# VHH binders against tRNA dimethylallyltransferase (miaA), part 2

Target 1, 307 residues: tRNA dimethylallyltransferase (miaA), of Elusimicrobium minutum (b2kdr9)
Amino acid sequence: MTIIIAGPTAGGKTDLALNLAKLIGGEVVSVDSRQVYKYLTVGTAKPEGEYKNGVYNVDGVNYHLVDFLDLDKTYNTGSFTADASNTAYNINKKGKTAIFAGGTGMYMQSYFGGMDVLPKADQALRAQLADIADKEGKQSLHKMLSEADPESAALIPSGNLHRVMRALEIFKLTGKKASELRTNGFADISQNNFMVYIEWDKEELNKRIEIRTQGMFGGMLKETQDMLAKGYTRNSPGLRSLGYAEVIDFIEGKKTKPEALERIVILTRQYAKRQRTWFARYKNMYKADGSALNAEQILAEYAAWKK

## First folded at step 1 (VHH)

Design b17 (framework vhh_brivekimig_d4)
Fold by ESMFold2-Fast, scan of step 1:
Structure b17 (fold): chain B 307 residues (1-307), chain A 119 residues (1-119)
Amino acid sequence: as target 1 above (307 residues)
Amino acid sequence: EVQLVESGGGVVQPGGSLRLSCAASGFTFSDYWMSWVRQAPGKGPEWVSSISDSGGYTLYADSVKGRFTISRDNSKNTLYLQMNSLRPEDTALYYCAKDEYSDFWTDYSSQGTLVTVSS
């Protein structure tokens, strides 16, 4: 059993997810490319929690896929889908509901749209396949694909070397045919999942972003100073999270506090607009009024949806 | 962290031309195949073109063959897409993608660069 909560930054997704989890005895899976990082809590809007039995816990609720990644490490949709699959399996094995909550739309699409079954590109394998094409011609790769996955070979012309190589790569890395793992175009994940989108009036959301940013600055400053003292830099993947470059500019004397705050607000509003544009493509979401969020109402809508 | 910054989009009339650029950082650019992907409003992502690490191989979607040219400058960590004979159906946000696990999508929340073909 799964519930998806999506919405723009500063929209109230975390509080709604926590309240829902408490009502149903569920657990939360964060869908956020920045909350994965250790040490960065305030600027990533990670909920305040503590570890209980090795699991990050927020006011009695297990909160997964936060606070585990070193700032020098990268995280991507492939990493997310693998981690989310394992996490959801373990939550469901306990007979509990997994509540996916976040604003990183590509992570949601990758996991719920079936992208979690596709392997990452293997550059060494691609080099080997390119070498075969060089020495034996592109028809040799198409013949290999025809033998491994005749359905994909029928759909992919031999002249489309990139597609042929990708289909072979999928087969060689997974042992499964690309034709069996294909997602045909962009899957509307709201069609087959109970998906909530928290809607805000643009002006109201912009005011929330401004207030939130003002309140976050002191905590972000402390976090940033601590990370720089540990040897991390503005080029560390974790510190490229939204707002931290502006805080570093303030620390280095390149921006005043008002200039840093103004820039963070602008970037955050742009991010919220991109999130609104992304999620507008899902046509079957339940739209929740951000100014009047009610976990009991969402639960009642979920009960109605699954009938 | 992989970072890709697209630029060069704009408004052009049918039959016009645009050159898109993608500035890459956070990885060894010369070790990876690179792709251009586009997404029209309300539609899913569509692969446009790919280029090998050396530039020795180039691949194109049938819809753009003969009109678009992909190229790269490994000394500048930059990918290019020269778009000629533009059509209204080429209107889309264009994204640069490191060929990591999806032929159709970047793993970063980039803005892309908007191309509008309209009279």
Scores: ipSAE 0.011, ipTM 0.291, lowest interface PAE 8.9, mean pLDDT 83

Design b18 (framework vhh_brivekimig_d4)
Fold by ESMFold2-Fast, scan of step 1:
Structure b18 (fold): chain B 307 residues (1-307), chain A 120 residues (1-120)
Amino acid sequence: as target 1 above (307 residues)
Amino acid sequence: EVQLVESGGGVVQPGGSLRLSCAASGFTFSSYAMSWVRQAPGKGPEWVSSISGSGDSTLYADSVKGRFTISRDNSKNTLYLQMNSLRPEDTALYYCTADYEGWDTYEDYSSQGTLVTVSS
């Protein structure tokens, strides 16, 4: 059993998810590309928690897919779907409801809609495949593709080394056949899932973002100074999280505090607008008023949706 | 954070051609595979084509093979879709997507899609 809570940054998703989890004895799965990183709590709006029995716990609620990734590591849609599948399986195995909460729309679409995202080129793997072709002939790679993905092998000529290598690369990196990608698209995930969208008046949300950003700056500054002291840089994947480049610019004397804050507010408002536009595609969401969130009402709507 | 901006759509008669562009920022473009996805009016999205980060490998949906060509210019951080011999069935909103290491912060299919209409 699952419940999806979506909405813009600063919209109240975390509090709603926690309150719902407490009502039903559920657990939360974060759908957020930034909260995965360790050490960055304030600027990623990660809920404050502590580890209990090896699990990140927020006010009595197990909160998954946060606080596990070193800042030098990357995270993408494929990583999310694999981790979310394992996490949801384990929650459901315990007889509990998984509450997915976040604003990273592509992650939600990939996991619930089955949309596959292609992996980036892997130069080491390509070098290995090229070596096989050099030693055993180009036909050897096509034979490998015929065994892994017969449909792609039928469509890609054996002499087209680049296309054969790409299809093998997709299979070896993802476990998915390149031929399967032709059947995957963007399903309306709100059609088959109970999905809540927290909606806000634009001006009200913009004010919330501005106030929040002012309150976050000191904590982000402390976190950023600590990470730079540990040897991380502005090019570290975790520090590419929204707002941290502006904090680094402040530390380096390239921006004043007001300039850094103004830029973070602008970027955050742009992010919120893109989130609103993304989620507007889903036609069967339950729309919750951000200014009057009520977990009991959401639970009643979920019960009615299940019938 | 990733940002993708599509352009090049328009109205074209059957048998005509259009070239779509997708300008990317916020990630190392050459390290990511890119795809085109389309959504026809009243229908679900359909995968159209994919290209590797280097541009050396391409894949096409059977409905567009031989008519569409996907390409990229890594020096300009831009993805292209050359569409030839267009048919009424190609009428759709076209989106570009990336398999990236970072965030989904600025990717937005409904706001960034470009409309292609094939009619007389």
Scores: ipSAE 0.000, ipTM 0.214, lowest interface PAE 13.0, mean pLDDT 81

Design b2 (framework vhh_brivekimig_d4)
Fold by ESMFold2-Fast, scan of step 1:
Structure b2 (fold): chain B 307 residues (1-307), chain A 123 residues (1-123)
Amino acid sequence: as target 1 above (307 residues)
Amino acid sequence: EVQLVESGGGVVQPGGSLRLSCAASGFTFSSYDMSWVRQAPGKGPEWVSSISGSGGSTLYADSVKGRFTISRDNSKNTLYLQMNSLRPEDTALYYCATDEDYGEYWDSGFDYSSQGTLVTVSS
């Protein structure tokens, strides 16, 4: 059995997931592109835990897909989907419920919606397609798309070069039609899963983000100094996590502490807005009031949903 | 990290002109196609114009063709939108955006990592 808890950064997802896991004897699977990194606990808002029998444990609850990746490594939707599948299988094999909690919408959609991993932009291929458009006209690319993927061609105007190129790029790199991948990617995962979304008033969430950021700065500074001392740099993938570049700028004298904090707050608010836009696509979520979160109430709603 | 800062908006009368700017940082600007997107009050986002990384190819929404011109200066990491013959229906918050692989295609929109610049066309 599976329960999904989604919501914006600073929204209270972790505490809700932990409290729910304690009530049902479940385990938590983190849906977060940054909490995977070792050493970066404060700035990624990773819950404080300890290892028990090789598993990260937070106040008696096993917490999966955190704290395992070196800072020099990248993590992506495909890696998450594979790791999440193995983790959920092992949790269910023990007769326990997997509680997926996080704010990384693409990871959530990929695992539950069964969407294929889309290729990253190929600049050489895009340059080739742009050259074709420049020499033969933009209609030539739309004709090429019509031949490769008629459904995408029907939906994408010939004048929208970006979308035409992206659909062609997907086809040329994977052999699969963007229309087929889009259909899987647009599956409403809230239709077939009990999915909770933690809602906040915009101004109240912005206040929570500011308070959290202020409280995190000292810990992020210590973590960043420790990582730089170990030979990691601002170019290490893990240190590209939100806020750490600003902390490095402070260490290097490029920003004052107030400037670094202000920038981290702005970036975090922008991320929260993107999360709100992403999750608005799911039409069958249970909307939980962030200011009055109650794990027992969520459990009652889950019981009602199962009927 | 990608950072985009829009400027140049303001209040203008119908038939007037404005030039919007977008200052980009945190990525190799010339390697990315850039777009202008707008959101009018009470409406969803509308794609306005796109330009290739080299500046060699441009595209425009039918509503702005012949009135707006997109351009870029890769030496300054800056994107521009020259808006002529402005109409009341051009009133919107204007955003610049990179070609974002995942969100852009499926969201029918772009990553709005900035606050945008407000354009109001009224007498």
Scores: ipSAE 0.000, ipTM 0.159, lowest interface PAE 11.5, mean pLDDT 82

Design b3 (framework vhh_brivekimig_d4)
Fold by ESMFold2-Fast, scan of step 1:
Structure b3 (fold): chain B 307 residues (1-307), chain A 124 residues (1-124)
Amino acid sequence: as target 1 above (307 residues)
Amino acid sequence: EVQLVESGGGVVQPGGSLRLSCAASGFTFSSYGMSWVRQAPGKGPEWVSSISGSGGDTLYADSVKGRFTISRDNSKNTLYLQMNSLRPEDTALYYCARDDYEYVWGSYDSEDYSSQGTLVTVSS
């Protein structure tokens, strides 16, 4: 039993997910590439919570895949898919419903669409392929690629050993051609999942983004100062989260507060537009009016959908 | 901080041309391959083109091969995409991305993009 809630930044996804979770006794799984980071709460719009029995809890609701990653670490679709799979398994094992809520469309697509995450380097396989190249020449590996994945072989020169080895590694580990994974594999996840998209009028959403950004600046400033004091830098992956570079520019005297706020608003509106573009690919979503969100109505729509 | 700033998008008629630019900072630009990735309305992200750190090797998606040319100027830390014979189906937000050797096709296993991209609209 799964419910997906998608929508643009500042759209009300968190409140809708929490209200639904309370109605059905469910738990929330965050689908957000930035809320994973520790210490960055205000600028990532992470819901305010506390730990209960080792689980981040928001107003009585367990909220998963937030607040666990150090700012120096990266997080990707592969990490998300693995963590989400384990989290959903544990929620379902308790007899509860998992509510997936967020705006990181690639993470949703990867987990629900069965999109294959590119495998991590296999050192034993790479050693085998390197040995073949050393003994038989780079052309031998390219011939293997031509047999396994002719399209990739046509695009990758035989002298590009790293690219040839990577394409072969993908094929040998997954049974799938790198060329096919590049161009195919994006299923309409709304066909087989109850998926809600929160829609907003452009002007209303833009106003919400502007108001939210103004309200967040002070908290982001304090968070940023604390992180810089701990030795993190503008190069730390977590501080690449939207808005923190502009806050650092303000701290360093490169931007005034109005300039920083204006830039954050512009970037946030562009992010919302990218989210709208991403989610437009899904043709069977239930579209909820952001200005009139009703968790009971969404639950009724879910009940109708599952019949 | 790794920063990538895209520019050069706009509205163009079918058959027209545009040149996109990506200004890179915060890393040794010439040491990394670079890619262009696009996201069209109603579609997932699609890898478009890649170029090696030296500029000696280039790769293209079948959909753009023969029409688009990727290039770079390492002295200016800038990546380019020359787009010719544009079609309505080329309408998308275009992003540049820093390659590493783990990505055969740039953004297929990519993370969330913090860069704003540049919008290309081919009006029919």
Scores: ipSAE 0.000, ipTM 0.190, lowest interface PAE 11.8, mean pLDDT 82

Design b4 (framework vhh_brivekimig_d4)
Fold by ESMFold2-Fast, scan of step 1:
Structure b4 (fold): chain B 307 residues (1-307), chain A 123 residues (1-123)
Amino acid sequence: as target 1 above (307 residues)
Amino acid sequence: EVQLVESGGGVVQPGGSLRLSCAASGFTFDDYGMSWVRQAPGKGPEWVSSISGSGGYTLYADSVKGRFTISRDNSKNTLYLQMNSLRPEDTALYYCAKDQEGYSYDEYYFDYSSQGTLVTVSS
């Protein structure tokens, strides 16, 4: 059993997910590209929690896929789908419901749509392919790719052994062409999943973003100063999270506090608009009024959806 | 440290032309294939076109074939999309993407790295 909660940044997804989890004895899986990072709590809107029995816990609810990644590491759809699959499996093995909540649309599409799930590196297969390249030449692998996936072979130079090997690895492990995973359209994941989208009036959401940003600045400033003191920079993947570059500009004297806040608000509003545009592609979502969120009502809608 | 900066969007009439640019930094540009991806209002992202690292091979979505031309200038680390015979359905935010294994674009480019360039075809 799975419930998906989507919506724009500042929309109330976390509170709704926590309230639903308490009602059904479920656990939350975060679908958020930024909340994965350690140390960055305020600016990523990570829910306040503490570790209980090795699991991040928010007000009695286990909250997964937050607070585990070092700031110098990147996170992508492949990492998310692998982690989410393992997490959901373990939640379901306990007889509990997984509630997926977040605003990173590509992560939701990758996991639930299954169309861009890539296999993990297979070291034995890679060693075999490397041996073929050593004995027969790099052109032999490119010829093999040309036969299996001519579109990928056309895009990947024969001299780029790493990319040729990866495209072959994908084909050999899945039977699917890397070019097809790259260029295929996306399935409507709302067709086969109970998916909630939190809707807001544009002006009300913009006001919520502005108020939230103003309240976050002090905490983001402290987090940013602490991370810079540890040797991280504006080029650290974690510090590329929305708003932190502007805080760094303030610290370095390149922006005043009002200028930094204004820019963060603009970027956050643009992000919310991109999220709304993304989720508009899903035609079978249950749309919840953000100003009147009710977990019990959503649970009732889920029960009706299952009929 | 990959950065992609799109430009060249604007408002044009149906049948008009527009040239988009993508300035790339933080990686060896000529080692990577590049793609253009668009997101129309109320729709998910759609792959538009791809070009090999050398520029020797190009691919196009059926919806733009014969109207759009992808090109690159490796000396300037810049990707281009020449759009001709524009239609109202070409209205979208256009994003530049560096090729990665098995994906048409990277989540990294779309959430915090790149703002895209808006193309509006109106009359």
Scores: ipSAE 0.000, ipTM 0.186, lowest interface PAE 14.6, mean pLDDT 82

Design b5 (framework vhh_brivekimig_d4)
Fold by ESMFold2-Fast, scan of step 1:
Formats: structure tokens, sequence, C-alpha cells
Structure b5 (fold): chain B 307 residues (1-307), chain A 122 residues (1-122)
């Protein structure tokens, strides 16, 4: 079986997941687009661990999908879904519970909800559609959408030209209606899975982010200097992780330490806000108070949910 | 890969003007359509305007058409939004995007940048 632990950055997800895993003899699967990178531990909030039998182990708990990707590589929803599927299969084959813990909501939705991959924007096609809208009015594009994808046209107002263009773009590039991609795709994953969301008051979370960022700076600086010495740059995918560009700016004399810290705090608060907005979609989550996390209580709720 | 940095926000009185800038790096700027999206306090994201990679085609939300002008300078990798005749309802955090960040499945935009705050108050 599977347990999902979600919540904002700095919310306590890792410690809760580890404590739950110890109680049930389970294993953790990280749902995080940045913890996959090697060498970046402090700035990605990767738990400190060691390899045992080829598996990253944190205080006696096997911790999957961390610390395996070189900084020159990218990681995406498709890569996550494939890796998570194989990892969960192997955990379940051992008769153990997989605990999925993280804050990358798109990865959770893709894996548990079966989200289809959408095509990238086609700038030439968008320019053509924009020209039609400018010359013939927005109603012209909405009429085109009504003919190609009546269900999407019913849901998207004619005045929302950007959404109309996106739905047309999907149809023109794939031959598949945007409405069809939605029909079996966006499931409320909290309906079919025991899903915990760690709740924090906005002001309290913002203060936790400030304190955490201050404490992480020295470690991020060391990591960044080591990676630059190995030939990685600010354009390396791994170093585009939140906060590292600001540390590079400090190293290059473009920012003072207080300026770098202030910027990292702002970016981290914005990330937390996007996470709160994303997870608000799920209507059947167990809400855990971040200031009073209790793994034994969560386990009791899981046992009740299974009945 | 893609890096976007917004600037130019501030506090302005109704009827005033502001010009927002978005400095882009890490991609071939002229090959991508660019958009401005805003998020008012307590509300979800709202698309504002888009411009083609060449700059030849522009689109505007009905709420800003005739008041806002989107433009770009491909030689400087910079996107602009000239905002005139500002109203209290224009108060929002403004973001730029290299392409449509809207996910049909999620009805949300995902931006790595901080955005720039525009407050219209008397």
Amino acid sequence: as target 1 above (307 residues)
Amino acid sequence: EVQLVESGGGVVQPGGSLRLSCAASGFTFSSYAMSWVRQAPGKGPEWVSSISGSGDYTLYADSVKGRFTISRDNSKNTLYLQMNSLRPEDTALYYCAAEEGYDYWSDEYDYSSQGTLVTVSS
C-alpha cells in the first residue's frame, strides 16, 4: 500500500516520513524535482544519509529517488513517473509500504492521477492564431475551438483568448482534443490514496523559511564553490535549483550575503505559496498541524482509512 | 535553463503609469512567445498579455486592452509591459513567462521568478 505526505517547503515532510517509515517498516520515495541531484544536499534539503547495499539510507530508512542525477542533466515529470513506478513496485514486492513524501505536486499528480504530457508551445502556430484574433476578433478563434473541441469551447470563455489558443494549439499539434486529455486525467488523487497535507499558518511558515535559509547559506556556499571548481556553471540544470544562482551572485561579487539571503527567502516563500495553491485542489486529504506533527497519530488515521 | 527576472513595480495612484521589464536568459529569446500574467491578492493567476517571438503579434485581456502595451527588445532579451490609466483593480503581483505556463489539467501557472508588485492606491 501507499501513503502520500505532501506539504510546503520547510514544513517538516522529511521528518514525518522518516518517523512513519520507522513505525511501519516502510520505505520513502522522494517526490522532489531537486533532491534527485548529486552533491546538492543543503540547498535542496535532501536528508543526510549513506549508501547501504546500493540504496540511499537515512537513519535506518531506505530513501529512494534522491542523490542519483549529475548536475548537467534535467529531470521531468515523465522521468519521475517511470522511476517512481519501478521503485514502488520493488518496495511492494518486498511486502513493504511505500511512503511518498515531497512538495512537487505535478509529479504526484502525474504518477497517481495519470496526467498526460502536453505538447510545448509552438510559437509559429501561436503567432498565426494571434494574427487571426487581431484581424477577425477573439470570437473567430472561439468558433474554431467550438468546431474542433466543443467540450473545451463550452468551458473556456471566448474572452479568454490565451486559453482558447492553448486548446487549439493542443488539437492542431496532436490531433487530440484538450477535453479528451482532461477526461480520464485529472483525478483527485486524495480520493483513492491516504494523503496527508502538512498545514502551516502563512506567517509562521514564512518565519521558518527565513530561519532555515539563514542556517543553510554556509553549506550552500561550500557546495556551490565545489561545483564551480568541477566546471559546472550557473547554467547547469542542477545549479538552477532554488537559491544557487543567488549564492553564485555572492561568489561573483554581484550580491552581498544579506542581499543573497533576502532574495533566497523571497523565492522560497513564492515556492511555498505555489505549493499551497496546488495542494488546495485535493479535497480528501488528512490535514496535519505542522506545529504539532505526530507520526503515531498519522498512523492511527491511516489504519482507520484502510477500514 | 530559463531565467526570468521582473522589475519596475511600485506604488502608483489611479490614472498613473508604470513600465514593467522582464530580463530573460538561458534560451533563444526571439524564438519564444512571451506573456505577462498577474495574481491579485487572494485570487488565482490571470493572463494579461502575450507577444510573438518576432513581436509582430500581440494579444490583450479585455480588462487591459487599450490601456496596456506589451513589447519586446530581442537585442536586449527584454520583455516590457507599459501600463497606463492604472486602476485599483490592476493591483497584483506581475509575472513574465517564456511560454504558456498554464496547464490545462491544473488551471495554474508555475513561475520560478519572484514577480514584481504593482499597487494602485489613492
Scores: ipSAE 0.000, ipTM 0.164, lowest interface PAE 13.5, mean pLDDT 82

Design b6 (framework vhh_brivekimig_d4)
Fold by ESMFold2-Fast, scan of step 1:
Structure b6 (fold): chain B 307 residues (1-307), chain A 125 residues (1-125)
Amino acid sequence: as target 1 above (307 residues)
Amino acid sequence: EVQLVESGGGVVQPGGSLRLSCAASGFTFSDYYMSWVRQAPGKGPEWVSSISSSGGSTLYADSVKGRFTISRDNSKNTLYLQMNSLRPEDTALYYCARDTSEYYGEGSYDEFDYSSQGTLVTVSS
């Protein structure tokens, strides 16, 4: 069984997820593109925890997909979907409920909408396909694609050998059409999942963002100084996380502290607005009042939904 | 305050052309990758094209490659999309988007900051 908790940044998703997990003996899977990074705790709003038996644990609750990625590494929808699938399998194997909590809409859509992780390049298969193209012409490969995946063939010109080969590779390795994998990205995931959306009054959320940002600055400054000392830069993927460029600007004397804080607040409010727009597409969510969050109420709604 | 204002949409026959514009204000336009995203009736959003902050690199969705051209004028804070050889399938609301995502290209447009209004392009005979 699965529960999804979604909502804007600063909305209370983490606390709700932890409280719910304690009530049902569940575990939390973070749906967040930033909390994956090591060393960046304050600015990513990663919950404070410690490792227990090799698992990040927050106040007695196992908390997955946080604190594992080096700042030089990128994390994307495919990486999330693979990691989330493995994590959910292991939680279910223990007989526990997985609670997915976060605000990264595309990650939720990819995982729950059924997008599979695309296979890695198969060099032997690519060599076979390249040989066919060399001997029979590029049109031969496109004809194979037309038979396997007519929709992809309509979108990919026969002269684009690399893309034709990739679409064929996906089909041959997975049995699934590349066109199907693209289309799966826009299913209404709230139809088949108990999905909670935390709603806030816009002005109240904006005040919460401002207060949170002010409280985070000192910790972000220390984290940023430590990362720069280790040789990371503003171009390191982890330091591209929201707010860290502004902290770097402060360290380098390009911004005052008030200027850095103001910019972080603006960017965070814009992010919250984009999250609100994204999640508005889901029509079967349970809407929870952010100012009156109650894990027992959410559990009761889940029990009613399951019937 | 960040504002993105699209214009240039309209009704054209198949094979026709349109040029879309996006006027940006409230941020340093030359610091951002910019994109065009479209949403056809009854479908989810589809990424169309992106351009780097300097204009030195461009990317296109396969469905529009060879027919559409993205460009920008940083001195005017304006993004453009030249659309040629238009097809009925190109009918959609077109949105200008500022790329604030760590991801770039096809399938990552949920992290774009784009106008709620858009500009409507209708291709009909």
Scores: ipSAE 0.000, ipTM 0.184, lowest interface PAE 12.5, mean pLDDT 82

Design b7 (framework vhh_brivekimig_d4)
Fold by ESMFold2-Fast, scan of step 1:
Formats: sequence, C-alpha cells, structure tokens
Structure b7 (fold): chain B 307 residues (1-307), chain A 123 residues (1-123)
Amino acid sequence: as target 1 above (307 residues)
Amino acid sequence: EVQLVESGGGVVQPGGSLRLSCAASGFTFSSYEMSWVRQAPGKGPEWVSSISWSGGSTLYADSVKGRFTISRDNSKNTLYLQMNSLRPEDTALYYCAKEGDDWELYEDAFDISSQGTLVTVSS
C-alpha cells in the first residue's frame, strides 16, 4: 500500500519517513521539486546516501526520485507523476509499501488526485515570460506555446499576451497542456489515502529554519561554486532552487554573508507558510506533532486508519 | 494578541515627504520580516516594501524604488517608511504587515489586518 508524509520544510519529514520505512521494510519516494537534482545535497536537504544496485540508498532504505536530474533540465508535475507511477508500481511489485514523503504539495495533488488542479499565478515566471515578449516579441512566446500545447496555440492569437502567458504558465508549472486540462473539482487526496501532516508551532519552526540555514551555508557555498565552475548559471533550473540565488549573489559580491543568510531564512519561512496554507485544504490528514515525532505511533495510526 | 498600529499619514503636496511608523506588540518583532502594503481608493492592495528581521535586506516595488526607504528599530519594536518625492498616485491607505499575518507577502490580494494610516497627495 501507500503512506503519505507531508509537512513544511525543516519539519522532520525525511527522518520520519526513513524510520517508518525501516519498521515496515518499505521504500521512500521523495515528493520534492529540488531533491531531484544531482550535486545539490545540502541546500535541498537531500538525505546523505550512496548508490546500491543503481538505486539511491539511505542507511539501508531505497530512496527514490532524488539525485537523478541534470541542473539544466526542468522538472514539473507531469514528469513527477510519470516517474512516481513507475516507481510505485515497481515498489508494489516487490510486495513493499511505498512511503511518499515531501513538501511539494502540487506534486502530491497531481499524482494522487489527477488532472483536477490549476496552478496559482507565478509572478516570477510571468516576469520571465514578459521579458521574453519584450526582447523577442509576442510571436516568440506563441512559438513556445505552439511547441508545448499546439491546440492552445491554434485557439489563442499571438497578440493575446495574457492568455498565451497563462497557457505557458500552466504547462511549465504542471507539465500538462491547458487545452487538455478539464477540472472536475479539487480532489481531497486525504479522503482516500493515509496522509500524515507534521505540524509545528510557527515560532518554533521559524527557529528551526534559522538554525538549519546557518548550518547549511558552507555546504551550499561549496556546491554553488562547484556548479558555477562546471558552467551552470543562476538561470540553470537546478540553481533556481530556494537559497542558491542568494549564495550566487554572495559569490558575485552583491550580498554579504549575513545578507545572503537572512534572505535565505526569509524565503524558507515564506515557503513553509505556503506549504502550511496548501496542506490546510486536506481535511482527513493525521496531524503529527513535529516536536514529538514517533514512527511507531504513525504505524499504529496507519493500522487504525485501515480498519 | 498581535497588534500593529500605523501612524504618520496626512495630506501633502506633490514632491513632498512623509514618514510612516508602525508600532508592533504581541510578538517577537526582531524575529519577523515586516512589510508595507497600500490600498488606493477603489483599487486592490499593492505591496510596497519589505525589510528583513535584522534590517540588513530590503525590497521595493518598482513604483516606489528610489523614492521610499523602509527601515526598522528592533529596540523600539517599530517599522518605518520614509516617503520622498510623493506623487498623486501614492495616495492610499498604508498598512503595516508582519510575516504570517493576514497580509501575504508578495501577493496581489490581501486581507485587511489593521486600520492603516491615510496618505493623501494632492494640491
């Protein structure tokens, strides 16, 4: 079967998932848009592991959908859904339980709920698309849409910048074509799945984020310098992961170390708030106290849920 | 429990200056990013500026960049917005907001969380 562990960044999801996997002989599937990237371990909070028989392994537990994607490649809900389906199938084929653990709510919704979610406006992405239109003309964006979603491009004139941008935004954020997205309502994935949400007091979580960020900076700096030396840039999809732009600003002399750290803390707290807001929509989650996480207790709750 | 009290608004001629203040209580002020948000009559809320918990990092909306300066005094639990070269377009009710409050940072639509302070720029 399947167990879902959700919660905010810095919430303890990874350790809970690993401990649970050890208890039941399960395997973990990461639900994280950043941990997919190679080389970025510290800043993405990817658990330290090694490859065994072609699979990333963390202290005896197979950990899937991490450390496989080049920094120049994009990853989206469609890519995640396809990879997660194949991964879960193979785990279940071995008679094992798949434990899905992460904080990327849209990936969870896409995989467990299907094609019934539309993304919110992404202001940074819209700014990027607007810049392309300003520099290369509106026809350039329409060409991008024609390649991603030919049906939408046939229906939306190139001069209708707002509609072209929205259709591209949907595709870039979900991997699904706007022309094929037909919503039948937002599915509450907690209704039919055992789903755990790790809850934290806001001030306690904010302290954890601050401490963690301070401890991560040196490792992120080394990772970032190594990636820039390999020819990657701040525009490489992998380096758009939360915190790396701030580290690049430090390397380029645009920020002091305290300024970079402070900005990373702010962005991480904002991300945690967005995660809390996202997961609040699921009405049937088991709420686990982040300050007292216990894998044996989660197992007992799962057994009770199955009755 | 969280209280934010804005002050410093008023009527000013175009090109004039005003300094807004926000007195904070009920939370550890030095631990939170703070923002200024404004709402012009008949329009939606617009994010204006943000400042980090230490004051070491600031952000501004393009419409106010170079004219407004956000600052804070953590010893007094007070947030400031220095507004220079004011324009008629700056006329709005100005609100103080903290991270995780009714106001969402970097969002177009906000819930009204405080009374605000009115700034009118007219001749």
Scores: ipSAE 0.000, ipTM 0.160, lowest interface PAE 13.2, mean pLDDT 82

